# VH-VL binders against Probable complex I intermediate-associated protein 30: the designs that were tried, part 37

Target 1, 227 residues: Probable complex I intermediate-associated protein 30, of Arabidopsis thaliana (Mouse-ear cress) (q9lqi7)
Amino acid sequence: MSRFRSLLQASVNATKKALTWNVEEWVPPAEKHIFKFHSKEDLKKWHLYSDSEYGGLSSASLEIPDKGDGSDCTGVFSGNLSVDLSEGSKWNISRSGFCGMRSKKFDGFIDLDGYDAIALRIRGDGRCYISTIYTENWVNSPGQSEDNSWQAFVFAPKDSWYTAKIPLARYLPTWRGNVIDVEMEMNPGRVLGMSLSVNAEGGAVGAKSGAGDFRVEIDWIKALRLP
Key: E = the ipSAE of ESMFold2; O = the ipSAE of OpenDDE; V2 = 0.75 times the mean of E and O plus 0.25 times the DockQ between their complexes.

## First folded at step 21 (VH-VL; framework fv_ifinatamab)

Design u3 (from t4 with light chain S91H T93Y; at its last look DockQ between E and O 0.39; V2 from the best seeds 0.63)
Fold by ESMFold2, look of step 21:
Structure u3 (fold): chain C 227 residues (1-227), chain A 123 residues (1-123), chain B 106 residues (1-106)
Amino acid sequence: as target 1 above (227 residues)
Amino acid sequence: QVQLVQSGAEVKKPGSSVKVSCKASGYTFDHYYMHWVRQAPGQGLEWMGYINPWSGGTKYNEKFKGRVTITADESTSTAYMELSSLRSEDTAVYYCARDLWYDYGQYPAFDVWGQGTLVTVSS
Amino acid sequence: EIVLTQSPATLSLSPGERATLSCRASSSVSYMHWYQQKPGQAPRPLIYEASNRFTGIPARFSGSGSGTDFTLTISSLEPEDFAVYYCQQYHSYPYTFGQGTKVEIK
């Protein structure tokens, strides 16, 4: 998908040069800002959630700390993951110990057609986080339409700023947080919103996991057009 | 404190439509799917469909294909179910019920139910 | 569509007795819920995901089972437990309910 888009974009660029002297006005930028986390006003675009809404004990916050002269003014998503809930089933314990931040739905949608990846600029705690993209789907039945969610892991390296670049093709279709085996492609032209979440579940080798504190600083989220 | 309060009973003629409301309070409205379930007199429960109030996205039971429309108004925390082309077999109590939505697995569906709305199709 | 068949249709028992309600699915399901309904009232959630009690549900209610066979058990019936009980699957669309088991006073 990225290779095809790159070739198509090159063809469009050549055509635009034949028609106009300023081709840059017709070519999408290499980056598109989706969210920034630089002020308390920026954070109003987000809702927090956790298992506490259903009897769990996890907690979350999203804030802009003002330390020193404010030269590192970024959003901090932090809290505590607790697996303390009803015991007794593997599935039940796997369904607790989670926190997330979900954007408010975009007015209409965001069109990411022509972009290949989501980039997050983060400084984390060594945990894997989950990036979720919500899209409209293709018609599955004449009388119905439904949302789709698409999820990918995001590793947040301990104590260093990192730009995580996640190809759109790496996002897997999910249903209620579970990867599903269906024949669906993400429609990047119809993005409804996004979320970033974390759970106590074990993840990638070398990543911190389990119950306990979590913390990730977020500078921005962008879409990228890869060369 | 968490409540779903539905509109009152209705009597309808065959071929008409009905729109039942379900006002939510005491929780974050767009954190939960809203489902509609009906129960004909002396019978069991039948799932009709849901809406995600966050997106407006819906899923319907194919049995009601083209006759049911579920909507939500975030600003009033109210969901609506409209059933058109009513038949005598649509006489039932109609319930709204909430269902948790998260990106990390699903809690059990229908944890809070509305009080039900009796719709009688006759005349 | 997954059909849920509950048995028995009616279970006549006295307070203090143990009630065992069965729900059989026409194909394997990952998750089964249980609800209680009294006349003129909305269903009350009891058990989610086969075995987990909803908040506020007494310990005398328990659920078990997997695959196609699921059971709701009330270890010692109280007077307020006489009602109709429904199982429900959310494994696949359309979501379906069993036809109900009425637990009534002998």
Scores: ipSAE 0.602, ipTM 0.775, lowest interface PAE 1.8, mean pLDDT 82
Fold by OpenDDE, look of step 21:
Structure u3 (fold): chain C 227 residues (1-227), chain A 123 residues (1-123), chain B 106 residues (1-106)
Amino acid sequence: as target 1 above (227 residues)
Amino acid sequence: QVQLVQSGAEVKKPGSSVKVSCKASGYTFDHYYMHWVRQAPGQGLEWMGYINPWSGGTKYNEKFKGRVTITADESTSTAYMELSSLRSEDTAVYYCARDLWYDYGQYPAFDVWGQGTLVTVSS
Amino acid sequence: EIVLTQSPATLSLSPGERATLSCRASSSVSYMHWYQQKPGQAPRPLIYEASNRFTGIPARFSGSGSGTDFTLTISSLEPEDFAVYYCQQYHSYPYTFGQGTKVEIK
C-alpha cells in the first residue's frame, strides 16, 4: 500500500474535519432576560429624567414598594405629568409633561439578534408609554460611534398585569422623540440601553392621556422569539 | 447654577496635541450632549463634534479628518476635546456647549456655553 | 454640508431703529437657531427653532422663517444689542453656523 495513498487519505480526512464546521447554528434561547425590577440593586441600573430639567414641573420616581405580604416585589415607575412651566424657567419650551426612566449603558452590548420582540411585564394605569431602544449605528465613520434611538408605544392596562409584546419591526427610528424618515434598520446586535417614558400628549386611541399622575409597575423586560 | 467651566489657555507648537477640558455643574451631566465649537480670531463659529456622555457615542465634523477626539468622564462630569497634529490654523477659542438629550421633540439649541479656551499654535 | 449665508455682513444702525437679519440655507432645514455674541464673550442663545425666544430675551427680538429663509428681527435696537449674530442649522451633520452679521452703531 503505497505511502502516497496514506497521505491522500490523511489530507482528505483533514479537509473533511475542517469542513465539518458544525455550524451549530446557535439558536438563541426563546427568551432573553434584559431587566428585572425586583430589588433596589435592579433599580440602580436606571436613571430618572423629566422636563423639570428644562423648566417643566413633571416629576418621577422609581421604587420598590414594601408590600409587607411577602409577595414578589416589582418596580414602580410613577409620578406626575405637568404641562405647566416654572415661572423661573429660562426656557420657552413648547412641550412639557414628560417623564422617563433610562437604563445605564450596558457593559458592551445587548445582542438582540435572533429575537423578534421586546416584552414588558407591566401593570399600568391605562396610559400609553414609550419604549425606546438605543443602538449603535451599523456604519460609523472611523473613530465615531453615533447612536440611534428607536421608539414604540406600549399600552399599560389599568390594574391588571399584562405582557406587552412589541415586535422589533414596530420600533421606529427617532431623533429626539420625533420619528424620522430614514431608510435605516435597527442594529439589534448592538443595543446600548433602553428607556421607558410617558408624556401628557398620549400615544394610543383610547388610552388615558393628559396631565396628572401616572403609575406603572414593571416586573421584567425580555427579548422574545416569536413562534 | 448651571455652568460649564473650561480649562485655561494653551500655547502649543505645530504638530503637537492639545486637550481642553469642560467641567459641567448644576445639572445631570449625561442628560445632555456636549458639543465643541471653535472660533478663530475674528472669524465665525465652527462645529467640531459632540459626545453623548451616557453612551460615549460621538459624532465629528469630517473637516477635522480624525484629528479630534471627544471624551467624557461621568464621574467628574467633565468633557474633553483633544485636537492632534496642530496647525497655525487651529489657533482659536474653543467652546464647549451643552444640548438637551432626552427624546421629547425639543430642540433648544446650545443653551449653555463654557467661557472658552484660547489655544494658540505658534512655532 | 448645509451652508448658511447671513446678510448683510454688517448692519450699521442707530439705537431705536429696526434691524432685520437674514439667514439663507443652501438646502431646506427643519430648525434654525440664533445666537448673540458680544466681544470677548461666548455665544448666547437667542432664538431656538426659528421663532422661540429663550426666557429672558426681550420681546424686541423675534425670529421667523422656514425652509431655506430665516429672519431675525430686532424691532427697536437698544445699546446692548450691538453684537454679532449667528444663525445655526440643526437639520443635518455637520452642524453649521452662518458667517455672522455684525450689528454696529452708526
Scores: ipSAE 0.815, ipTM 0.890, lowest interface PAE 0.8, mean pLDDT 91
ESMFold2 (binder alone), look of step 21: mean pLDDT 90; pTM 0.930

Design u4 (from t4 with heavy chain A109Y; at its last look DockQ between E and O 0.56; V2 from the best seeds 0.66)
Fold by OpenDDE, look of step 21:
Structure u4 (fold): chain C 227 residues (1-227), chain A 123 residues (1-123), chain B 106 residues (1-106)
Amino acid sequence: as target 1 above (227 residues)
Amino acid sequence: QVQLVQSGAEVKKPGSSVKVSCKASGYTFDHYYMHWVRQAPGQGLEWMGYINPWSGGTKYNEKFKGRVTITADESTSTAYMELSSLRSEDTAVYYCARDLWYDYGQYPYFDVWGQGTLVTVSS
Amino acid sequence: EIVLTQSPATLSLSPGERATLSCRASSSVSYMHWYQQKPGQAPRPLIYEASNRFTGIPARFSGSGSGTDFTLTISSLEPEDFAVYYCQQYSSTPYTFGQGTKVEIK
C-alpha cells in the first residue's frame, strides 16, 4: 500500500512544479525597443514612398545628418508635400501631398502583446504625422495571410524633443488610408511592420498643415507598458 | 515605363502544375499589390487572388483554394502564380495586374496589366 | 460573392451612335470600375469608381450609378470603341467581373 502512495505524491509534485510557471517570466519588460534611428544601418530598415510614384510631386528623404558637435545622431524624415500633379500623368490618385516611410517587414512578428502604447521620440515641425501599424489578420483562411493596417495621429511639436505616446487602443482600422467601420481588434502579437507618414490635409486641430516642407527627427520607436 | 511582362505560353497535362511569372519594371514593386486574373477562351474575367509583395500576404478566390499559390520575389520584382491539379477547364489566358498600395487615398483598381500567358491544359 | 450582370450581352451599333451599357450588382458596391478589352489584348482601365475617367480616356466615355445599378455610356461611338466592356467590383472579395458586353459594328 505504501509504494502506490509515494508514486501518486511524486506525480502530484511533478505536476505542481510544472505548473509553477514563473509568472515573472511572462511579464514583458516595461519597454520594448522596436526601431532606432542612430545609424545608416538603422535607416536601411526603412523605405520611402510618396505620391510621386503615382503622379504626385511630393518628395521625401530619410537621413542622419552629421551634426559635427558630437551629439547623438538621429534620423531625419523630411521633404516637401505638393498637392500638384505632374503634367501628363497617366495615373489617377484621389489625394496628393503625401509622403511616408515604411519599415521592412519584420523577420517573423513583433509581439506587442502585453504592451499598451507605441512611443516615438521625435522632434518635429508642428505637423501631425500618421503612425501605422501593420498586423496579420486574426482570422485567416488556411494558406492566406491578409494584412491589416491601423492608424493613429501623432503630433510632432516644433523644435523640441517630445515623446509621443499612442495607446494601442487609439489605433483605428484602416483600408487604403481610410478608417473603416469594422468590428475588428488589433492583433498586437503579430505586427509585421510600421510606417510614419505625413500629408498636406493635416491632422489635429492647431497643427501645421498644407503643402510645403516637412521635417521630423526621430530618435527611437518603442512599445510601452503604461502604469 | 511601367511594365508587367509575363512568361510565355504553357502546354500542360491534366493533373500537372503550371507556374506563371510576372516581372515588374518601372515602379517600386512592393508598393503595389499584384493580382492574378484569368480568362477562359471566349469567356469573361475571373479574379484568382493577390499578393502584397511587401508582407507576402495573400488572398485567394475560394474557388481556387488549395490549388493556387501566389508568391513574390522582391529581389527580382517578379510575382508568380502557381496552379496545381490542372484541369481542362483551367485552359485560359492568365493576367497579372497591379493595384496601388499605400495608406493614403488611392483607388483600388487594376491600372496596369501584363500581356497575358496562355495556359493550355490538354491530354 | 457579388454577382455582376451586364446587359445587353451584345450591342450592335454604327459609328456615331450612342452606346449605353448596364451593370447590375447582386448587392450594393462602393467601388465599381469599367474595363475595355479588345481582341488579343489585356483589359484596359476605362472608368474607376463609377464615374471617373482614367487618364487618357476620351470624353465620350462616361460612367454613372451607385448602389447596385451602374451605367457606362459612349456618347458617340468611334471605330476604335468596338470592344468588350467589363464592369468590376472592388468592394468585397472575391473581386468579380461582369460577363461583359460586346459592342460590335452593325
Scores: ipSAE 0.834, ipTM 0.893, lowest interface PAE 0.8, mean pLDDT 91
Fold by ESMFold2, look of step 21:
Parts: sequence; C-alpha cells; structure tokens
Structure u4 (fold): chain C 227 residues (1-227), chain A 123 residues (1-123), chain B 106 residues (1-106)
Amino acid sequence: as target 1 above (227 residues)
Amino acid sequence: QVQLVQSGAEVKKPGSSVKVSCKASGYTFDHYYMHWVRQAPGQGLEWMGYINPWSGGTKYNEKFKGRVTITADESTSTAYMELSSLRSEDTAVYYCARDLWYDYGQYPYFDVWGQGTLVTVSS
Amino acid sequence: EIVLTQSPATLSLSPGERATLSCRASSSVSYMHWYQQKPGQAPRPLIYEASNRFTGIPARFSGSGSGTDFTLTISSLEPEDFAVYYCQQYSSTPYTFGQGTKVEIK
C-alpha cells in the first residue's frame, strides 16, 4: 500500500511537470534581439539612402567610430539634411531633405507574434526619426505577392541614452511614406525588414526639425513583450 | 551614370515565351520598384506590372491574365519580364522603367527608362 | 481602371506659338505625370505631380490642373518640341497613360 501511495505521488509530479513545461514553452521571451550596432559586420545588414538619388544635397553615413580604447562601440547614423538647392538648378522632387537606413530583407522573415513593441536604444540629437516595418500582406490580390509598410515616429532625446519603446499598434499603414486612410491590420508574424529615417519637414511637438546636421547613435533594436 | 540596359531584340513564334532582361547600374537596385511598360507599333504606352526587388513583391496588370511574370536578381542588379503564350498582338517594344521606393512622402516617377527591347511575334 | 483621354489628337503649330494639351481622367486622380516621346526613343519625363518640371526641362513647359482635368502648356514652341506627349496616372492600378497628343511643327 505504501508502494501504491508512492506511485500516485510520482504520477502527480509528472503531470505537474508536463503542464509547467507546456506553459513555459508557449510564452514568448520578454525580449527578442533584431539588430545590434556593435561592429562593422553588424552594419553590413543596412543600406543608406537619401534625396541625393534625385539630385538632392542631403548626405548620410552609418559607421562604427574608432574610439581608440577598445571600449564598446555603437553605430552612428549621421549626416546633413538639405532642402535648398543651387540657384541655377531645379530638382525633380518637391519633397527633399531626407535620409534613411533600410535593412537588407531578412532571409525569409522574422516572427513578432506575441510581442507588443519595438524598442530602440539610441542617443540622439533631439530630432524625431521615423521607424518603418515592412511586412507581408495578410491577403494578396489574385496572382500577386504584395507587401506593406508601417511607420511610427521615434523621438531621439539630445545627448542622453534613451530606450524608445514604440507599441506595434502605433505603427500606421503607409504608402510611399503617406498614411493610408484605410483600416488595415499589420501581419506581425511575417516581418520582412525595417528602416530608420529622418526628414527636415517632419517631427513631433517639441522636437528639433528643419535642415541641418542630424546624428543618432544606435545600440540595438529589439522586440518587447510589455507587461 | 544611372542606366537601365535591356537585352536585345527577339523574334518569336506564336505560343512561345520571351524573357527580357533589364540590367541596372549607377544606383542601389533594391531602392526602386522596376516597372515594365510596352508599346505596340503605332500605339500608346501600356503598363504591365512591377516588382519590388528588395522584397520580391509584385503587382500585375490583369489584362495579361497571368501571362506575365516579373522577377529580379539583386546579386546581378537585373530585372526580368517573361511573357508566355505569345500572340501576334504582343509584338511591341518592351521597356523597363524605375520608380522610386522611399518611405518618405515622395510620389512615384518613371524617371529612368531602358532603351527598349523589340519583340516580334511572327508566323 | 482610370481612363485618360487626351485632346487634341494632333496639334499642328508654328515655332513661337503656344501649345495647350488637355488630359481628362475618368475619375479623380491624385498623381498625374507628363512624358515626351520622340520617334525611336523611350519616353522622357517632363512634369510630375501635375505642375513640377523634371530636372533639365525648359521653363516653357508647364503643367496645371487637378481632379479630372489637367493641362500641359508649351508657352513658345521650339522646333525640338516635335513629339508625342502622354499623360499618366499613378492613383490606382493598373497605372494608365493617355493615348497621346502629337505636336507637329509646321
């Protein structure tokens, strides 16, 4: 009988372990690394762009500065935003003064189901930047393979390290940088890539705006599961 | 500096397929949509579709009823348009044209065009 | 599908005259472009967003209009302006072109 009670307790313990195992495996991690900006190899995942492709005068770089002491390094996205052109020329765009960095497309996609926000660890210049997420569409038109873009502002406080946490729900669907006045739902389970950009015209209340230098240091980009 | 160079003229029989290439240089290939536009002799311009070389995403003009396939190879900076089940009315000059893809409130432009590829469907 | 109807089909004018080309859309259009095409060449962009000249386009070319009615104007026609002119919309797929207006220099 004593042996019988021992077997019952072992069975109960095994059941509890199995249930605990299933619950722990279902819950996604609190954080998921997406990008790090700690080495030149990390920066090879990114391409720069600017209005210079249409004859604009804006310039950008993304570099790991040599600090000369072997300390931890961070990526620096910097450059100059220009809206003015030489008096003797006209440019073929009416919206100038922009720079950006776009990731290479992920091999496949990343799955952000179960995460609530994108977090960027940055040290900025007081400007407002734009975070963009590219996803596959939930429903494609017949015979086509479509994708979508989603954008949100990111404030980069001057001279202080800051973790900007941007709820996925704050990202708005966009078409060529314009918010679409249509109800759409992001497909967070199939993220194709991301970008970070800045322009002279945009910004949030209280943020630096206009032409001139821009500079933001970036440590990492993560997805977060918020409490 | 910025160039789109297309493959040479082709003569095809009805019912066959043609694949036209468009090699880009002087710019970052996956920063632009690539469109295909054709022009039959003595006719206007007809949009066929586009690809986003970054994602591989496509959109086609439904007039072609699935006969058009547009692809891109980022490693060679080359876009391709394949038109299947060729008919005599598909005789045209086929152009590739780039269209800016930036996520800042810019509007679409066909600013640079390839030189055109004459495809003749005869017999 | 948004149909673009250009008029007139042909303009025969002398150098120095003003050319006025019309493009009418079957539905309201957010984005309208104009292209010039000379024989044996690919189209050349002229005007984007209805009224803005592309880089290198002479000041004699201007565009105007909104909604469904758009106009391209060549203020003083020069011999090199002999070409076919197309309007194009980007507001919805399929993207479409007008059928063209041929400008002939007498």
Scores: ipSAE 0.552, ipTM 0.743, lowest interface PAE 1.6, mean pLDDT 83
ESMFold2 (binder alone), look of step 21: mean pLDDT 90; pTM 0.924

Design u5 (from t4 with heavy chain Y50W; at its last look DockQ between E and O 0.55; V2 from the best seeds 0.66)
Fold by ESMFold2, look of step 21:
Structure u5 (fold): chain C 227 residues (1-227), chain A 123 residues (1-123), chain B 106 residues (1-106)
Amino acid sequence: as target 1 above (227 residues)
Amino acid sequence: QVQLVQSGAEVKKPGSSVKVSCKASGYTFDHYYMHWVRQAPGQGLEWMGWINPWSGGTKYNEKFKGRVTITADESTSTAYMELSSLRSEDTAVYYCARDLWYDYGQYPAFDVWGQGTLVTVSS
Amino acid sequence: EIVLTQSPATLSLSPGERATLSCRASSSVSYMHWYQQKPGQAPRPLIYEASNRFTGIPARFSGSGSGTDFTLTISSLEPEDFAVYYCQQYSSTPYTFGQGTKVEIK
């Protein structure tokens, strides 16, 4: 998804029209599967977390429902967001009301160079969720290895299947859930893993927010090369 | 019950290396950063670096650059700190301490510490 | 690197007295924490983000401050409070600790 690769793909596509070349052999596929949510094996790639790990009362699950109607199964990320804290908790945390699912680290990494966006096929509850991408730096500091996180909001419309397409450029660099004011370039060539999370503070204006139940069905996550 | 249990005390010669282990239990190991902090006898605390056990990513205090290596083994929930080219001034108690890693919420300070490992460097 | 300077180096006080410990940073700090350490023990977390007590820390401990000036107050010293206290910044690497303030029995 570098500027150079975008220009190459546009140029090759234009040449294909003019010269009858098969451009498909010279460019990456328009879509790349990253995750499916169709079986219990697919779900074992994910770990759940919530504020309950340090004194909160939120709960989460990720399941494939048993359907008796013969329909295709999809993963369901659901639970309850609570802004309350456990009495007698060993932590006095300043924020609560969040849940998330984080993938296991990829064996190595995946290469999204030449792709422009992440797409999620979801059926939600009207809340905003947060998509996170974890990457290596473009170059490691001498004697050190580092990784980065990048976050963007994902609106999950109520009761409708929706393909959310999130340009990689909309992902902001973050540290401990806070956008950092540093000019950093995402390294799309070395993606280590991803997460999807939700919190009671909400996101976009007009989206459902606050404590209470949450539920989103997820079919798949892909990378896209946009036209 | 959350615990960090470190390996036993060591006596080392100058120029050698030491590797201290820190075994975690009672929590999801790759949800937390692991830090190493040392304390020379009668002195204050000195941060050495951290590792993210999920990614293997590390950050070191530049004072130790080239001499310290921090690693983690997720399958055994154990972090390691190796300090090479030991000098007498490296005599200290070495602590591991966990630190929160989530995409949301403020982290507390180092909330759980290991018991400490005394490393003595003498000829 | 952010240098933390604690004062005084030693407080000699009696049980029941108020202890006031200062920590000054060489530049602005967003995340300042406080720890207590007794001989032969690992540090014990007391205060995070300048003013918030960890669970199980008695109300007699309080923290305040922002920017470069931070204070830990123990309103009425108990016998178990005689220890060394460290401030610690978690705003930029290398993370640094103050040199400590020893609170001892007069």
Scores: ipSAE 0.572, ipTM 0.759, lowest interface PAE 1.7, mean pLDDT 83
Fold by OpenDDE, look of step 21:
Structure u5 (fold): chain C 227 residues (1-227), chain A 123 residues (1-123), chain B 106 residues (1-106)
Amino acid sequence: as target 1 above (227 residues)
Amino acid sequence: QVQLVQSGAEVKKPGSSVKVSCKASGYTFDHYYMHWVRQAPGQGLEWMGWINPWSGGTKYNEKFKGRVTITADESTSTAYMELSSLRSEDTAVYYCARDLWYDYGQYPAFDVWGQGTLVTVSS
Amino acid sequence: EIVLTQSPATLSLSPGERATLSCRASSSVSYMHWYQQKPGQAPRPLIYEASNRFTGIPARFSGSGSGTDFTLTISSLEPEDFAVYYCQQYSSTPYTFGQGTKVEIK
């Protein structure tokens, strides 16, 4: 009973062992940390922007206040929204009164595949803020890399810490702040960065809106798997 | 003062490549898209593409069939446009122009332009 | 691509006269801009989103229109207004320009 049968059996067994790659379904952890706001180094990951760059008068800051009470340090995104324009501005823009903070681009991509929601631990001023996720497009033309933006409102209750959970499915595709009617789904596997912004127009019924001061404390931003 | 300053005029042979630079100053570089537009002598304006300096994301006019490459260096606030496989028809003034990125539903046109770079393609 | 057709190609007028420039799009556009270009210079933005003047642009310049038909009007031409004017659509890529209207002195 010839040596040939033993070699065939060894090859079949080797192929069977290679195919039992236990696709251990890498179940991502229940939570993925994305951003912390606990140190000056954490804040360096963010850039501020406002309508002042475009003739507006709104201003923003991102800082970690020294509480002196030994409490945990958190980031504070604050400023003033103005619906007025500076004299001599090049632009008579129809919309003013906005500020935002945008993360630096990630080194590579943040993979949110397998997660259901973005969570923000925040203490706000009663305003509605806008969470934006920036992703690489699913299908790029050869040699092109288009970015997509996805936005959702996040309410920041006044004077209380709140964990806002925004399902990824609630993020709408946007182009320069406008919701666009496209048959496109978010590519959560290729997140480039995020932003948090606020405008005087508001975003939710019952939320504080209009010109004036804004303030939101931010502890962290995470991705969550929902039960 | 907000300004875009482009590199000087270029003379190139057919089949070669040209790389034009556009240095931005007076504003936050990654808060604006950088567009490239060209104008052949006595002709109209033709949009070539844009880059988001923040992400490095680009969009090109398909007319150039992959011959154009737009890049940006945030450290120097400089955008670049490279055009390969040059032809006589590519003889034009090339402009960089900025466009606000985060205008919350506004589209305020190309508000600042470079002075232009003449690229001459001749045998 | 969206083709923009400007008319007329050349408009010969005298100072003080009204200039009306047309820009027609091959399909509906949401955002139309107008630029002025003088010889040897880069284009200068005049109007954004059909009807909004840039700050510093004289009131004699006005834009109107929607859908496929847009108009730039110069109510009373000044000597410095003789130039080429371009419309641009910003609704879809590729962003396209009209072929231009040359406003020249009669």
Scores: ipSAE 0.821, ipTM 0.888, lowest interface PAE 0.8, mean pLDDT 90
ESMFold2 (binder alone), look of step 21: mean pLDDT 91; pTM 0.931

